# VH-VL binders against Cytochrome c oxidase assembly factor 8 (COA8), part 64

Target 1, 167 residues: Cytochrome c oxidase assembly factor 8 (COA8), of Homo sapiens (Human) (q96il0)
Amino acid sequence: APERGAERRDTAPSGVSRFCPPRKSCHDWIGPPDKYSNLRPVHFYIPENESPLEQKLRKLRQETQEWNQQFWANQNLTFSKEKEEFIHSRLKTKGLGLRTESGQKATLNAEEMADFYKEFLSKNFQKHMYYNRDWYKRNFAITFFMGKVALERIWNKLKQKQKKRSN

## First folded at step 9 (VH-VL)

Design o11 (from o1 with light chain K35T; framework fv_pabinafusp)
Fold by ESMFold2-Fast, scan of step 9:
Parts: structure tokens; sequence; C-alpha cells
Structure o11 (fold): chain C 167 residues (1-167), chain A 124 residues (1-124), chain B 112 residues (1-112)
């Protein structure tokens, strides 16, 4: 078996949840930031009287969250991997070891890292543009269905009150 | 998982005021009518009135309209039943109960979940 | 007010035998939405009432298959196919079609 887990770095888990929302919660629960994506997960409350429209909205929000978590988990892993490779390459070029005289991991200063950040941003420009486009499309759809759900709730409230006052 | 928890038993004298509570949990408190039902010792059930917690809209049985006040504090998911001046005839078990409904139907239909009851004893 | 009349007022049943409770309303409980707002509740000794059957024939969550409701207009029946010891208590029919909501006087079911 490999001595190091380096071969598994290309696969980013979307997050391991060791935290559960309160069982008696009647609202959405926001968890701590995910280890890999650094985004807070939302555990959606399922109402006892959930309409098909409310279910569609909830599933759309869940699917969007999963897509978002997966994107950023992968992006963060890629950034960390490429940053480490860049640092090692530059230290080797300067004839420096990977460790300082004190045994600490050798690093580059902010000015030396500017080349990496510029290259990384440039390389990922198209990817982030497409992410933003898809994010706005998803958010528009969510907003649309939120509006439909709000109208349905108003209608249901009016129906209930009408029933009580009809006699 | 839906639960209604009522305040504890009360022993009062005629003329005293009283406010008992019913706390809902495990559901959207503001989306269901919450009713109050009286059961006098050895007698059956009587509906007193109900409240819609989202806007505190109330309905009362004519018999109870001047005897009690129903209110709610939606910030703590709690409904209240209160008397300004108790009478010996108010001695009874008081239940709160949620009025169930379905999204494709109109109005509240049935008392689907009930609190454990609050016994109120009024004697000199 | 709508008067709900239950018969019998008391019933002693041998375990495993069927039981039937009737409920009659003074007016029709059929709403304009074609739904009949007649419900059945059980109050076990020392406990709160609990919902058994709503809108004539719909069994509430967790209620055993041995309970069934039927009827229309003003005449309704609750049937227990095989009475068990845990079924002891007072059964109430109730209407929510007319304001104020009203309950029957109750039927006490006991094991013989």
Amino acid sequence: as target 1 above (167 residues)
Amino acid sequence: EVQLVQSGAEVKKPGESLKISCKGSGYSFTEYWLGWVRQMPGKGLEWMGDIYPDDSDTTYSEKFKVQVTISADKSISTAYLQWSSLKASDTAMYYCARQGWHYDESGPFYFDYWGQGTLVTVSS
Amino acid sequence: DIVMTQTPLSLSVTPGQPASISCRSSQSLLHSDETTYLHWYLQKPGQSPQLLIYKVSNRFSGVPDRFSGSGSGTDFTLKISRVEAEDVGVYYCSQSEHFPYTFGQGTKVEIK
C-alpha cells in the first residue's frame, strides 16, 4: 500500500459531516464550515405539510448546495496542490532545501508568491467565469420558486381563514 | 416529533387571575391554528377557541368569549389561555391542541396533536 | 350548536372481539368542498385525547389497522375489528364543519 496518501489528492471529498442538526428543529440548520470547501452546509428542514412546490424548491436548493460544495472543495484542493508544487520548484531553483536550519518547512515571501497567484488566477479565469454564470442561473431559479412558494402560503392561509368564517 | 408542552397544575382562589401556557415544538408554529379544549371533572370535551399564531387572529366559542383571553407569542412558539378573575366553575382540565390541515385542502379539520393538559383547581 | 350523540355510552368487550360505536349529528357535516368533517378521538385513562380517525375514514399516523371509520351525512360508525387491552378508554366523535366545534358525550370501552 502507498506510504503516503498523495495519490488520493486528486479526489476531493465534498465534506465529512460529524455534526447533526437538532432533531426537533423546525427551521433550516446551518453547520460549521466544511473542511474542504470552507462553506457552511445547510441541513434543510422538511415541513410536515410540505407541498409539491415546496419540495421542488427544497430539492433545487439542496442540489445547488451540493454543486457549490463540490466546486469549491475541488478548487481548494487544486490550489493547495499547485501552491506546494510551485514552492518546491522555486526552492530547488534557488538551491535551497525544503526545510530551514530550524527544521521548519521552507516558504517563499509574498513577493515571490505573486507569480504563483497571478498564474493560478489566469489559469482558472474561464472556470470561475462559468461558475459565476451557473451560480446566477441557479440563484435566479431559486428566487423564482421562492416567490411561487410565498404566494402559495398566502393562498393557503386565506383558505383556512375563509373556512372558519364561512358559517 | 410534533409536541405540545403545557404549564403545570394550578391551585387558585376565586377572583384571582391566571395565565397558562402551551409551547409547540417540532413543527412550524405560525402555520397551524392552536385550539383550547376544556374538560370539567367527569365530563366530556368542550372547544373554547383557537388562535392563528402568525397574526394572533382568534376565534372563540360564544360560551367562552367573555370568560377567557387567548393569545400567543410566536417568537417563543407559545400560546396562552388567561382569566382576569377565576370562578369555582372554572375548575377543569385544559388542553391545547393543534388543528391539522393539508396543503390541497381548505381550513383546519381536526385536532391532530394534543398537549398533556393543565389541571386548574379553583376553591376557597 | 350541533349536537353529537354517541351510542352506546358504555361497552364491555372480550379481548379479540369486535366493537362498534355510532355517532349521529343533528345536521349534515358535509362541506361545500365535498369533505365531511367528522373525526374520532380516544382518551385513555389519565391521558390526553389522541386522534384516531379524521374526515370520517382516514386513519391518523400510527393508528393500527384494526380501527376503521365509515358513514355519511349525519350517521357515522367507528369499528374496532379485534379489541386489545390497550384500546381501553373513552371514545369521542367530533365535528369541525360548524362553528363552534362540538364533541359527542363519549363512549367508555372496557375489557370484560
Scores: ipSAE 0.275, ipTM 0.651, lowest interface PAE 3.5, mean pLDDT 85

Design o12 (from o1 with light chain L30Y; framework fv_pabinafusp)
Fold by ESMFold2-Fast, scan of step 9:
Structure o12 (fold): chain C 167 residues (1-167), chain A 124 residues (1-124), chain B 112 residues (1-112)
Amino acid sequence: as target 1 above (167 residues)
Amino acid sequence: EVQLVQSGAEVKKPGESLKISCKGSGYSFTEYWLGWVRQMPGKGLEWMGDIYPDDSDTTYSEKFKVQVTISADKSISTAYLQWSSLKASDTAMYYCARQGWHYDESGPFYFDYWGQGTLVTVSS
Amino acid sequence: DIVMTQTPLSLSVTPGQPASISCRSSQSLYHSDEKTYLHWYLQKPGQSPQLLIYKVSNRFSGVPDRFSGSGSGTDFTLKISRVEAEDVGVYYCSQSEHFPYTFGQGTKVEIK
């Protein structure tokens, strides 16, 4: 098998958490939250005799995870950037500096920030609606294929046992 | 890397009980049948039986059905072959072997990976 | 029980020459899934058996292309196109179509 950890060491990080899957794992495992998306990544175990249906399910889950990670990493970065721009703009209109006299980052009170949160949610309503639509479609597809894989595994188990039984 | 690691050689007296083990690693232990094969000194291979570890379903060769018990503990990926009362005629090399299978086949059908063997010597 | 008969029981081969082992089953090994469940194993001196050929003609992972299997129904052949020193050992044919699984009596291959 390829040496994944050693190979990855020689490449720049993709912006995902600095975690490594357990060696010789025979099951899926969940990592720590990604620093950008704040979502826990899943490393999928690949069975030795994976069926095309199992592979399709795994790839669908993997692709959905990557899509979800990218969406929330981008959304969180956009939120942080626009939040800082809003704070900067409001402090400038008040005639205040970006830093306090002690050199700390200046901020707005909860009432002032409520306006930003409301506008951000309103501005991104359509984006979140499309995200939810796609998320439901992906979850439905995953659930459907999970059902098909479960049925396939039951039938394969029965086939294995039937092959082992006497005439 | 698929590996089957068996317990060490045993020297026993007739009438004693014995339990030998076979630990699987590098694959999904519960998804493959695991078989036991006997080889008497200087002779060929004899299939004894096998077990599906997920539910401990067993199949025995009629010749061995009353002589041995096959079991498995899926929590530690280990299968066992056990005698309640050994006889001198049980002196042999015992192999465990995984039964290979692919989704496009009707079921498990060949021994693709083998353990190193456990030599059992029974003498008075 | 299905009886597996191998011929010859012993074979001495000059290195680089071909070798052939025959296996006959007492009943057909053809399954309704259109596959034939006959396999070949090699046991080198002091080692565990290892899979060479499964379902008549399929080489297992890492098995050199000088090994080939053929046959149908009840008559099967294992061929080694050019025997090498590391090919020494006992060769067994086996069936897994019928319970119990059975093995041939073995063919011992030696180098002259």
Scores: ipSAE 0.012, ipTM 0.575, lowest interface PAE 8.5, mean pLDDT 83

Design o13 (from o1 with light chain Y37F; framework fv_pabinafusp)
Fold by ESMFold2-Fast, scan of step 9:
Structure o13 (fold): chain C 167 residues (1-167), chain A 124 residues (1-124), chain B 112 residues (1-112)
Amino acid sequence: as target 1 above (167 residues)
Amino acid sequence: EVQLVQSGAEVKKPGESLKISCKGSGYSFTEYWLGWVRQMPGKGLEWMGDIYPDDSDTTYSEKFKVQVTISADKSISTAYLQWSSLKASDTAMYYCARQGWHYDESGPFYFDYWGQGTLVTVSS
Amino acid sequence: DIVMTQTPLSLSVTPGQPASISCRSSQSLLHSDEKTFLHWYLQKPGQSPQLLIYKVSNRFSGVPDRFSGSGSGTDFTLKISRVEAEDVGVYYCSQSEHFPYTFGQGTKVEIK
């Protein structure tokens, strides 16, 4: 008989970041923040008596988590890359080096960085709009199926209780 | 994995009270009926009763209804079998067992997982 | 109460040979056209009972396919196609159709 409590591992898009939840658990577990997305992954508990509807809900939640992790990992990488390019370009224009004499990374003041933030938000406005739309759509679907699962559980509980009390 | 762990063996005198326990793990404790089964020395199995831990609803065999009390504490996933006054005839092995079900079943249940048993010896 | 009668009460089997245990209920256990609530348990020496077969013919998780259950109404049979050393113990049939739930008196299976 195979071990039912086998460990699950989640990885970042490039496969370099992961977490390993406890071997045995009857609860969902939250891992450490992913290196790229900075979001905490959730390990979803699979109940022994999982119905097809419960499985559909769990898979929808898992798929939504993966989608969310990928979106923010990509967004954070893009932000970091473009931020560094912007800083490098502005420092070059001023005739300054990329690092201070103490070896620290050279920085721009808040007013100078405001230009970058405006450009980044503008360039990514449509992308974030579609993300928000899909985020709400996915969460609506999850909430809907959570409701269906709750009703199924209530019905199963009532069936069990009625059969036991029919004596 | 599903496990039921029972309290250790007890040696008692007639008239004494006793409470033995059964702790469930590896499953949703509040979603399964948990039953108690007695096995007298060298004899077969007798169903005593069961409890639904979520609301502590109980069912008893008529033979055991006045002899024992079944209870549960869902906050620690533990069920109990209790006697207010033991008799020598209560000497037996006591098993707790989970009553299994599947989402498409209408009941009744079967005992799918069993505890290791608690031996209770009552002698004067 | 529903009386569950097992035959034989004791069975000695040569390893590798088949074994058959019968169980008869004093009343029909048929709940519906498809369901009969008759189950088989095995208690190995010094161990707790364990579920083998539920609802006449369904093998529980991890139970070898050499175990099979059959029957209907009031007459039921547990068959072991080839008995192995680890199959030694007391076998009980049980009904959960009527309250109180009842068990057969048990069949002791030994290797000799």
Scores: ipSAE 0.220, ipTM 0.630, lowest interface PAE 4.2, mean pLDDT 84

Design o14 (from o1 with light chain S96A; framework fv_pabinafusp)
Fold by ESMFold2-Fast, scan of step 9:
Parts: sequence; structure tokens; C-alpha cells
Structure o14 (fold): chain C 167 residues (1-167), chain A 124 residues (1-124), chain B 112 residues (1-112)
Amino acid sequence: as target 1 above (167 residues)
Amino acid sequence: EVQLVQSGAEVKKPGESLKISCKGSGYSFTEYWLGWVRQMPGKGLEWMGDIYPDDSDTTYSEKFKVQVTISADKSISTAYLQWSSLKASDTAMYYCARQGWHYDESGPFYFDYWGQGTLVTVSS
Amino acid sequence: DIVMTQTPLSLSVTPGQPASISCRSSQSLLHSDEKTYLHWYLQKPGQSPQLLIYKVSNRFSGVPDRFSGSGSGTDFTLKISRVEAEDVGVYYCSQAEHFPYTFGQGTKVEIK
């Protein structure tokens, strides 16, 4: 357990970030949605007497968050890129420019876009299936360690009380 | 960062009641015992008692059991030390201090962070 | 109650010289968990006490390495390898093995 976790930084910094939790927070803080993944990050509170088991749980949750952020950032980028390519290709086939006469982005009708969405979903089915499998495995591990941490905390409270009563 | 902030100095007459406070911040208030320590002018330190804020369980030094009451309000991370009827002999500096502990220890055993102290003067 | 006896009660030290304070308990401070609950505190003039060393030999966060603690059972020592002006104050040993928690009478350290 760190005696001075906020002031002592034993781990490499996460880099420059606009996510800034409250200065003296004693609990987890949820930030605004990430620009790329559109998911809200969680800043985990580090207790000064964090046990090895609590640290393992926190690292599992942090690693799972990073994995989740990375997956959806990549998926969103891929979707946007392929959507734009599909629109441009279809407009070229029709002999149309990329922008309307009024300077707005040229678009396809809902029926034409439905074909893209169907193809994208089909193409990424296996990828999403693997994501869901890993998501369940990660959540199972997190839940298991949350249970272990809860039992450890109860035991530690009992130890404190028993020592006070033993004299 | 862990901080304990105590209420200001008090000047009282014998027989008056008094309640002083100690507010914790920068840590999980309910997970640490908070103790009270008296220091009479020019004297050493005396442990008075402590409280576990999560369930308001208290322990007292035998000498202080009838003199004072220790309480806490976990919703505002504040502990209290109170007297129903002050005596001149209660004139002292009163410190609150967090009882540190580690997960591999058998209980809370060292005063790792201390408040700035509350001077209580009781005179007629 | 456990009696904590400190020697000396006062000492004057030239800056840069070492200082040593002894603490004796009336009973063993060894717990069944094999840890010894003997701690050292420093109270600087006009300030609150602060933790220096916990469980005999562990320096608290931010405490300079010139401070060291040693001992076992009933006999304990706090050493300052090179006393600095900021080290002036009253040093207390304390036990937390037996109720009630008790403190030594204090050792006043002054600069010559």
C-alpha cells in the first residue's frame, strides 16, 4: 500500500491528458466521453494502504478499460473510413461530385446506405464475437477479484476490532 | 493528501459544556480509527480514546471514560470530543490523530497524521 | 498500564553530531503476529507531534534517512546520525501493543 500515492508516482505516467479528476478525490471519478472511442474513462482512486490484491484488481480494471477504449476507437475509425470510401465510390459511379452545388457533403439515400451498414455488420461479425467473448472473460475476472477484495476488507476490519478488544 | 483540521481555540468557565471537532480529508474516513490525545501545558502526551467512524465504535482510556464523550459523523468526515461539564484541570492542548495500519498488521497501532491541535483553556 | 521510560530526558547537540535516545518498556511489545508495536514521534516547538518511525525501524513517509530505529522486546533506540537545526524538539516513544496506548515522558533535543 502506498503511503503517499498522490505525491509518489511509482508507475509511468499515462501521458498528457485533458482528463483531470478532482484534486482530493477519495473515490473513483468518471470523465467525459473520449474523442475517439466515445466511452467515459474512469479514474481509479488508489488507497494509501492498498493491498497487493487491491492493486491486482485495480490493474485488471485499468487494463480492461484501456482494451475497451482501444477496441472502440479503432472500430469507430474503421467505420468512418469505410463509410466515406463507400459514399465516394458510389457517387463516382453515378457521375456525381463529392459536394453538392450548395457546398454541402453529397450523401446517399437511406436505401443505399442500408447496404453499407449490412455489409459492415456482416464483415465485422467475427470481430464483435471475439470482443464479446473477451469482455465476458474480463468481467468474470474482475467480479472474482472484487469478491476477494471485499472479503479481505471485512477480514482487515475484524482484525482491527479484535486487537482493540484483546486487552 | 491526508489532512486533519481541528476547530479553533476555546476559552471556557468551569461547569460549561464544550464540543470540539476534527475533520478528515484526503483519505477514506470510515476505514481508520481516529484517536484523541491530550497534552497538558508543559507535559507529555496522553491517549484519551479513539473511534472507528464506520460504526462509531469507541474505546477509552479508563482515566477519560467519565470525563469525555467521543463521537463521529461519517457523512461529513468529522469526529468530536465533548465535555458535559468542564473543569479547570481540562486545560490542555487536544490533538486528533489518525491511527494508521497496514493490511498485514493486526490492527491500528500508530498515529500517522495529526491535527493542528485545539487549545482549551478553562478558568474562572 | 505499560510504562515507557526514556533516557536521557534532555540533550544538547552540536550541529552535525549524532544523537541517541533510549526507550524501555515495562513489558514486551512483541505481538503474536511477530511485529513489535513501538513507534517514535517528534514534536517541534509550537507544532503537533509527527510520526518519525513506526514498528521499531520503519521510517514514515518523508522522514530523512539520518533517522533510524532499532531494538527488540523491551529495549529500543532512536538514532540521528547528523543532527540538524530542524531536528530540535521533543521526541516521544510510544507503545500500541497493550491498552491503554502509552507514551514515554519525552526527550528534549536542543542545539548548542
Scores: ipSAE 0.322, ipTM 0.679, lowest interface PAE 3.2, mean pLDDT 85

Design o15 (from o1 with light chain S96T; framework fv_pabinafusp)
Fold by ESMFold2-Fast, scan of step 9:
Structure o15 (fold): chain C 167 residues (1-167), chain A 124 residues (1-124), chain B 112 residues (1-112)
Amino acid sequence: as target 1 above (167 residues)
Amino acid sequence: EVQLVQSGAEVKKPGESLKISCKGSGYSFTEYWLGWVRQMPGKGLEWMGDIYPDDSDTTYSEKFKVQVTISADKSISTAYLQWSSLKASDTAMYYCARQGWHYDESGPFYFDYWGQGTLVTVSS
Amino acid sequence: DIVMTQTPLSLSVTPGQPASISCRSSQSLLHSDEKTYLHWYLQKPGQSPQLLIYKVSNRFSGVPDRFSGSGSGTDFTLKISRVEAEDVGVYYCSQTEHFPYTFGQGTKVEIK
């Protein structure tokens, strides 16, 4: 895989892009992709009269986001490290230096890199399978609570209107 | 920060039409009833009516039902109070106020945040 | 219409002393949800009304603990444990149980 050449101007130690929604916002905000996980973070809006059910949903979504960010940041780091180690090992086996005569980093051809990709996929098969299982479990829970919150909001709206009409 | 900002003071002649506004910010405008309250000079508070901005459902005090029209434009988080023909007796301070509610309550019925008021003076 | 009667209509208080305002409704303000929809507002000179107490005894956000509300049915009381200069203004009780919503005539609180 070719290296990504995108410049990021975020020098903050947080590891998250300069994501800062307006203080007065009353909706969720989506930030730019994180440099390590390559996933866009979401800042969740907290309503002033948040119900316990709404709080549970928000915390579940926040925790799932953190879990997802951490997984992919670690996976991308592991991929990059093992790719570099594989390339250096194969160049050493061929008796070649780490740089070309022009001073550029020495690379392997597509046929040689195919071995790395096969090994990486095989090594990480169980890890990705467990990730997918947990991802489905988490999204099922989120969807279930989203449904509960939607019903609660409809019920609250109906209660408000019925009270005014009966008054 | 929840905020209601009303339009500026108005000086009108009897028979003229008028539309004043109340813009909400810092909260979900479509999820709260918004009410209008009149205060005649040196007098107390009178509830005029309410609107639910999500579907423009309105409730009026019988005293005000034929005098005014309440409306809202949810795309700009603004509610309106309108007269087709003003009378000298309409001279008053007009407040908009949000009706607060809690998830375990049967409805919204306390005016938790108020606009700064719009003074309407009607004289010949 | 439900009539809300406040007593007294005017009250002059020495700073640091307690004050008490009564509010009587012509009918019960108890709803079937077991909540009583009686609220208290303060209008300081030249300002908009502000919520002090909602549903008889619940203090609104930012309201000092020297303010307390009590009562049931048709008889309600707002108490200020120690009146301060910034408490000057007109106090209104209000009901939202019966339609149309109504306010009391107001109680003017002044510092001696």
Scores: ipSAE 0.265, ipTM 0.634, lowest interface PAE 3.6, mean pLDDT 84

Design o16 (from o1 with light chain S96Y; framework fv_pabinafusp)
Fold by ESMFold2-Fast, scan of step 9:
Structure o16 (fold): chain C 167 residues (1-167), chain A 124 residues (1-124), chain B 112 residues (1-112)
Amino acid sequence: as target 1 above (167 residues)
Amino acid sequence: EVQLVQSGAEVKKPGESLKISCKGSGYSFTEYWLGWVRQMPGKGLEWMGDIYPDDSDTTYSEKFKVQVTISADKSISTAYLQWSSLKASDTAMYYCARQGWHYDESGPFYFDYWGQGTLVTVSS
Amino acid sequence: DIVMTQTPLSLSVTPGQPASISCRSSQSLLHSDEKTYLHWYLQKPGQSPQLLIYKVSNRFSGVPDRFSGSGSGTDFTLKISRVEAEDVGVYYCSQYEHFPYTFGQGTKVEIK
């Protein structure tokens, strides 16, 4: 929704514009992409009347987010490092410099990079397989608890509607 | 932070209509009953009635059922208290207050957060 | 309607001394869920009421531990272990067990 992850822009006393998170939101807030994982973090809304079941769901979602962020941050850094090492090695084998005459970074064509991508995927196959397995396991658990929380909320609304009154 | 913000003070003549407001923020507006409490000058507190904003279900004290109408617009998290024809005896401070509850309780049973109040003065 | 009777109606306390306010209901406030819906509110001069204690003995968020509530059935007490200047105001007990909800007449607490 437009109000979730919305940035409130204010002008500082010095005339500098700043981004400010929405105050006292009743929704989860989505932040900017993380520098290393390139995933947007979610700041979870904590209901004032949070039940143990709601807390369990929130903690599960937070733990899954932390796990996911750490996995992709590490994977992206590893990919970038190994990609640069591969490019440098191949350019050296061809007797080429690391920069073009225009000063831009020298690159390999798609066919030459295919060797790197195949090696990277092969090397990381088991890691990605375990990641996918754990991701599905976590996602199924989250979905299950989301269903339980939804039923609990319906029950709570019914209790509120019934309201205690002497007959 | 849960906050209830009420409309400003009103000065009216007998027979005039009036609608005052109470805007909730910092919580799920549709999940809590919101009540209205009257305090006549120098007197104590009187519960008038309440509303469940999710479906505008209302409950009134018999004393106030004929005198006022309670309504809500959940799209803007605002509840209202309305008079069709004011009397001098309606001069009072009017508070809105949220009825707190807990997931392990039978329902809403305490005014946990209160608005700042709206002073209504009715005189000729 | 349930009548809530507070005593005393007015109380003058020296700072640092204890204060006690009693509240009696005309009928039992015990619900079938075994909870008692008796609450205490404080209205400071020129301010809206604020919740102090809910369901007899539970302090609301931010309420100092010098405030305590006790009682059962029809007889309830609010105690302030050491009255501070900021505690001046009118204290109300209220019942939410029987419809319509009712408040006591109030107890004015002032500093000597």
Scores: ipSAE 0.299, ipTM 0.655, lowest interface PAE 3.1, mean pLDDT 84

Design o17 (from o1 with light chain H98Q; framework fv_pabinafusp)
Fold by ESMFold2-Fast, scan of step 9:
Structure o17 (fold): chain C 167 residues (1-167), chain A 124 residues (1-124), chain B 112 residues (1-112)
Amino acid sequence: as target 1 above (167 residues)
Amino acid sequence: EVQLVQSGAEVKKPGESLKISCKGSGYSFTEYWLGWVRQMPGKGLEWMGDIYPDDSDTTYSEKFKVQVTISADKSISTAYLQWSSLKASDTAMYYCARQGWHYDESGPFYFDYWGQGTLVTVSS
Amino acid sequence: DIVMTQTPLSLSVTPGQPASISCRSSQSLLHSDEKTYLHWYLQKPGQSPQLLIYKVSNRFSGVPDRFSGSGSGTDFTLKISRVEAEDVGVYYCSQSEQFPYTFGQGTKVEIK
């Protein structure tokens, strides 16, 4: 089950969801979607003979996941909060209640909601641009280290097998 | 958790064929050499041979290379030890064991995890 | 083939007392990678062998600190600082420096 994390006004719960991978898993395990970020966390398999380079790659991937989870949890919380504030403000201006006669939350029409989306995207344009830059930087770094690990694994497999043949 | 689970005890007559199994779990089966070790009743341990499951490359002790065949099916993470024609002298406990490996070493060279053993009894 | 010779072949130890087992190889176990491929296994009565020490002195996961290995070249020692009831069994040294892998003849450790 997803964990709430530290709670503060105007901040999202931190961290990735805690989950327990299968005891005998030899592969990365993908968990259920986090309640706040709506992203599935990955529990990374740790090889028994993990090299320092493999550990560096794994920690980089774990740190990137935590950063990504936190970003989207914050964005989703901010979006939801500002959306409700916008709807309440506009309904008050129209002299309407916060609930329909059926007891459901009152909503604005698509044209009025488009105004909110435009404003939200404009407000967050720079933040999303920096997110995209960091996201690409992180993925390039991960790809680079994945390449290094792949070459190391090929070399180590050759050494491992050659020991048997040279014995 | 690393586990090796072997097939059950066998009672056979001389001349019969036999194939015993060793199933690995909790690790990448194709990335570790898996060896077979014989222990005759009341005796010590004898290395028979091993297999690298990714390509089924095998190494045999000279004493055993004409007596047995080692094979593996990586799709089910299982290795096998097989006799075409058993002899009374094949009566023994047979262990499978994974060969541990560390990144800074020249290759695998110690048996870090062992199966529970398969007792093979061959008598008329 | 490398021949592994263990001494003694049998030990009777009072609980809490130390025990020592020697292993000698017919040739050096030092590899060109500067590692020495000498390992110690324990087979408890009715059980599979288990790894205790690999490459002379490295304790395997879960092995108590009371077990220690030492030695170089052709002469190696396994020491148990305080023998407990659970330590009874047959101890084997083994080399993996060259094929075929070989084991010592075993040392039986019993509690008095």
Scores: ipSAE 0.034, ipTM 0.609, lowest interface PAE 7.1, mean pLDDT 85

Design o18 (from o1 with light chain H98S; framework fv_pabinafusp)
Fold by ESMFold2-Fast, scan of step 9:
Structure o18 (fold): chain C 167 residues (1-167), chain A 124 residues (1-124), chain B 112 residues (1-112)
Amino acid sequence: as target 1 above (167 residues)
Amino acid sequence: EVQLVQSGAEVKKPGESLKISCKGSGYSFTEYWLGWVRQMPGKGLEWMGDIYPDDSDTTYSEKFKVQVTISADKSISTAYLQWSSLKASDTAMYYCARQGWHYDESGPFYFDYWGQGTLVTVSS
Amino acid sequence: DIVMTQTPLSLSVTPGQPASISCRSSQSLLHSDEKTYLHWYLQKPGQSPQLLIYKVSNRFSGVPDRFSGSGSGTDFTLKISRVEAEDVGVYYCSQSESFPYTFGQGTKVEIK
C-alpha cells in the first residue's frame, strides 16, 4: 500500500551503530553486521588526552563509516525492491499468480532472472564506479592522517624522554 | 576510568628481597610514564623514579638508584618496584602514580592518578 | 636539587573561612617552553595523594572551583575561598621543571 512508503524510512538506517559497545572499553569495538548494509559497525574509543589531530582522524573515520553504511544499506534496499518489482511485472505479463500452490512466493526461472541481473549491473555501473573513487579518496585521507598521528606520538615520546635526562 | 591497583601490605626482615606491583587499567598503559613515590611514617612525599612501560626506559632519583629496581611487564599492564636486600629504613608507604601530560607540553609533568599505596614494614 | 618550602606548616580554619598556603622554590620553575611546572596535591587522612592543581593555576578534573592557584617564578600560592570539612588534610606543592622531582614538606589544614 502507499502507506508502506513510511516503513521504508526504517529500512534505510542513518549509518549509526545500533549496538551498544562494552562498558569501560579502552579499545575500538567492532559489532555484528548490520542487517541492512551487511557491514560491521565500529565504535571508536576516544582517548583521554586526544589531540586536535587525533580528533580530526577519528571524525574522518566516523564520517567515512557513516557514508559507507548508508551507501550499502540503500544499494541493498534498491536491489531488493527492483527485484520484487521485476518478478511481479513478469508474472503479471505471463498471467500467473504471485504465490505458488504451496503458498510460497512465485519465482522466475534462471534465464528470466538473468535479464534482471544484467540490467541491474548495467544500470548501477557508474554508481559503483563513483563509490570506488570516493572510497579510495577517503582511505587515502585516513592513511595520511594516520601517518601524521603516528609522527605526533613519536615526537611526544621523544619530548618526554628528553625532559627526563639527568645531564 | 583510570585506576592503579597496588599489591598488598608486606612485613619483612632486614636482608630479605621484595617485589611489589602496580597494575594500570582504563588507559593506554604504554603511553604514560609511571612513577614511584615513598612516604615514610609521618613524613612527606619523595619521588623515587619512574618507568616508560613501552620500552622499560627508567629514570631514578640519585638517592634511590642503588636501593631499588623499577621494571614493567606491558603485556599485563603492571609495573614493579623491587629491593634485593631490605633495611629497616625502607619502612614506608609506597605509591605508584601515573605521570600526566598534554599533547602541547614538553613531557610528563604531574602525577594525575595514584594507586592506593603498599605499606612495607621492615623489622627484626 | 630544587628545594620546595611551604608556609605555614599547619593551620586551623573555621569552616567557611578562606585559607592560603604559600610555596617557594629555590630556583625558577619556568621551563624553556614558557610553562611553569608547579603543582599542588592534597592527601586526606588515610588516603593517597590526589592532584588538585597543575601548572600553577589549572584545576584538575573534579576539583571544586573554591580552589585556585597563582604565582610565578619562585613564589606560588594555593587559595581555598571557603574551607569545608572535606578539605582537611596535608597539602603539598611540587615541582617537575627539573629532576629529581621534589615536594614541599607539606601544610596540614584542620578545622577548629
Scores: ipSAE 0.320, ipTM 0.673, lowest interface PAE 3.5, mean pLDDT 85

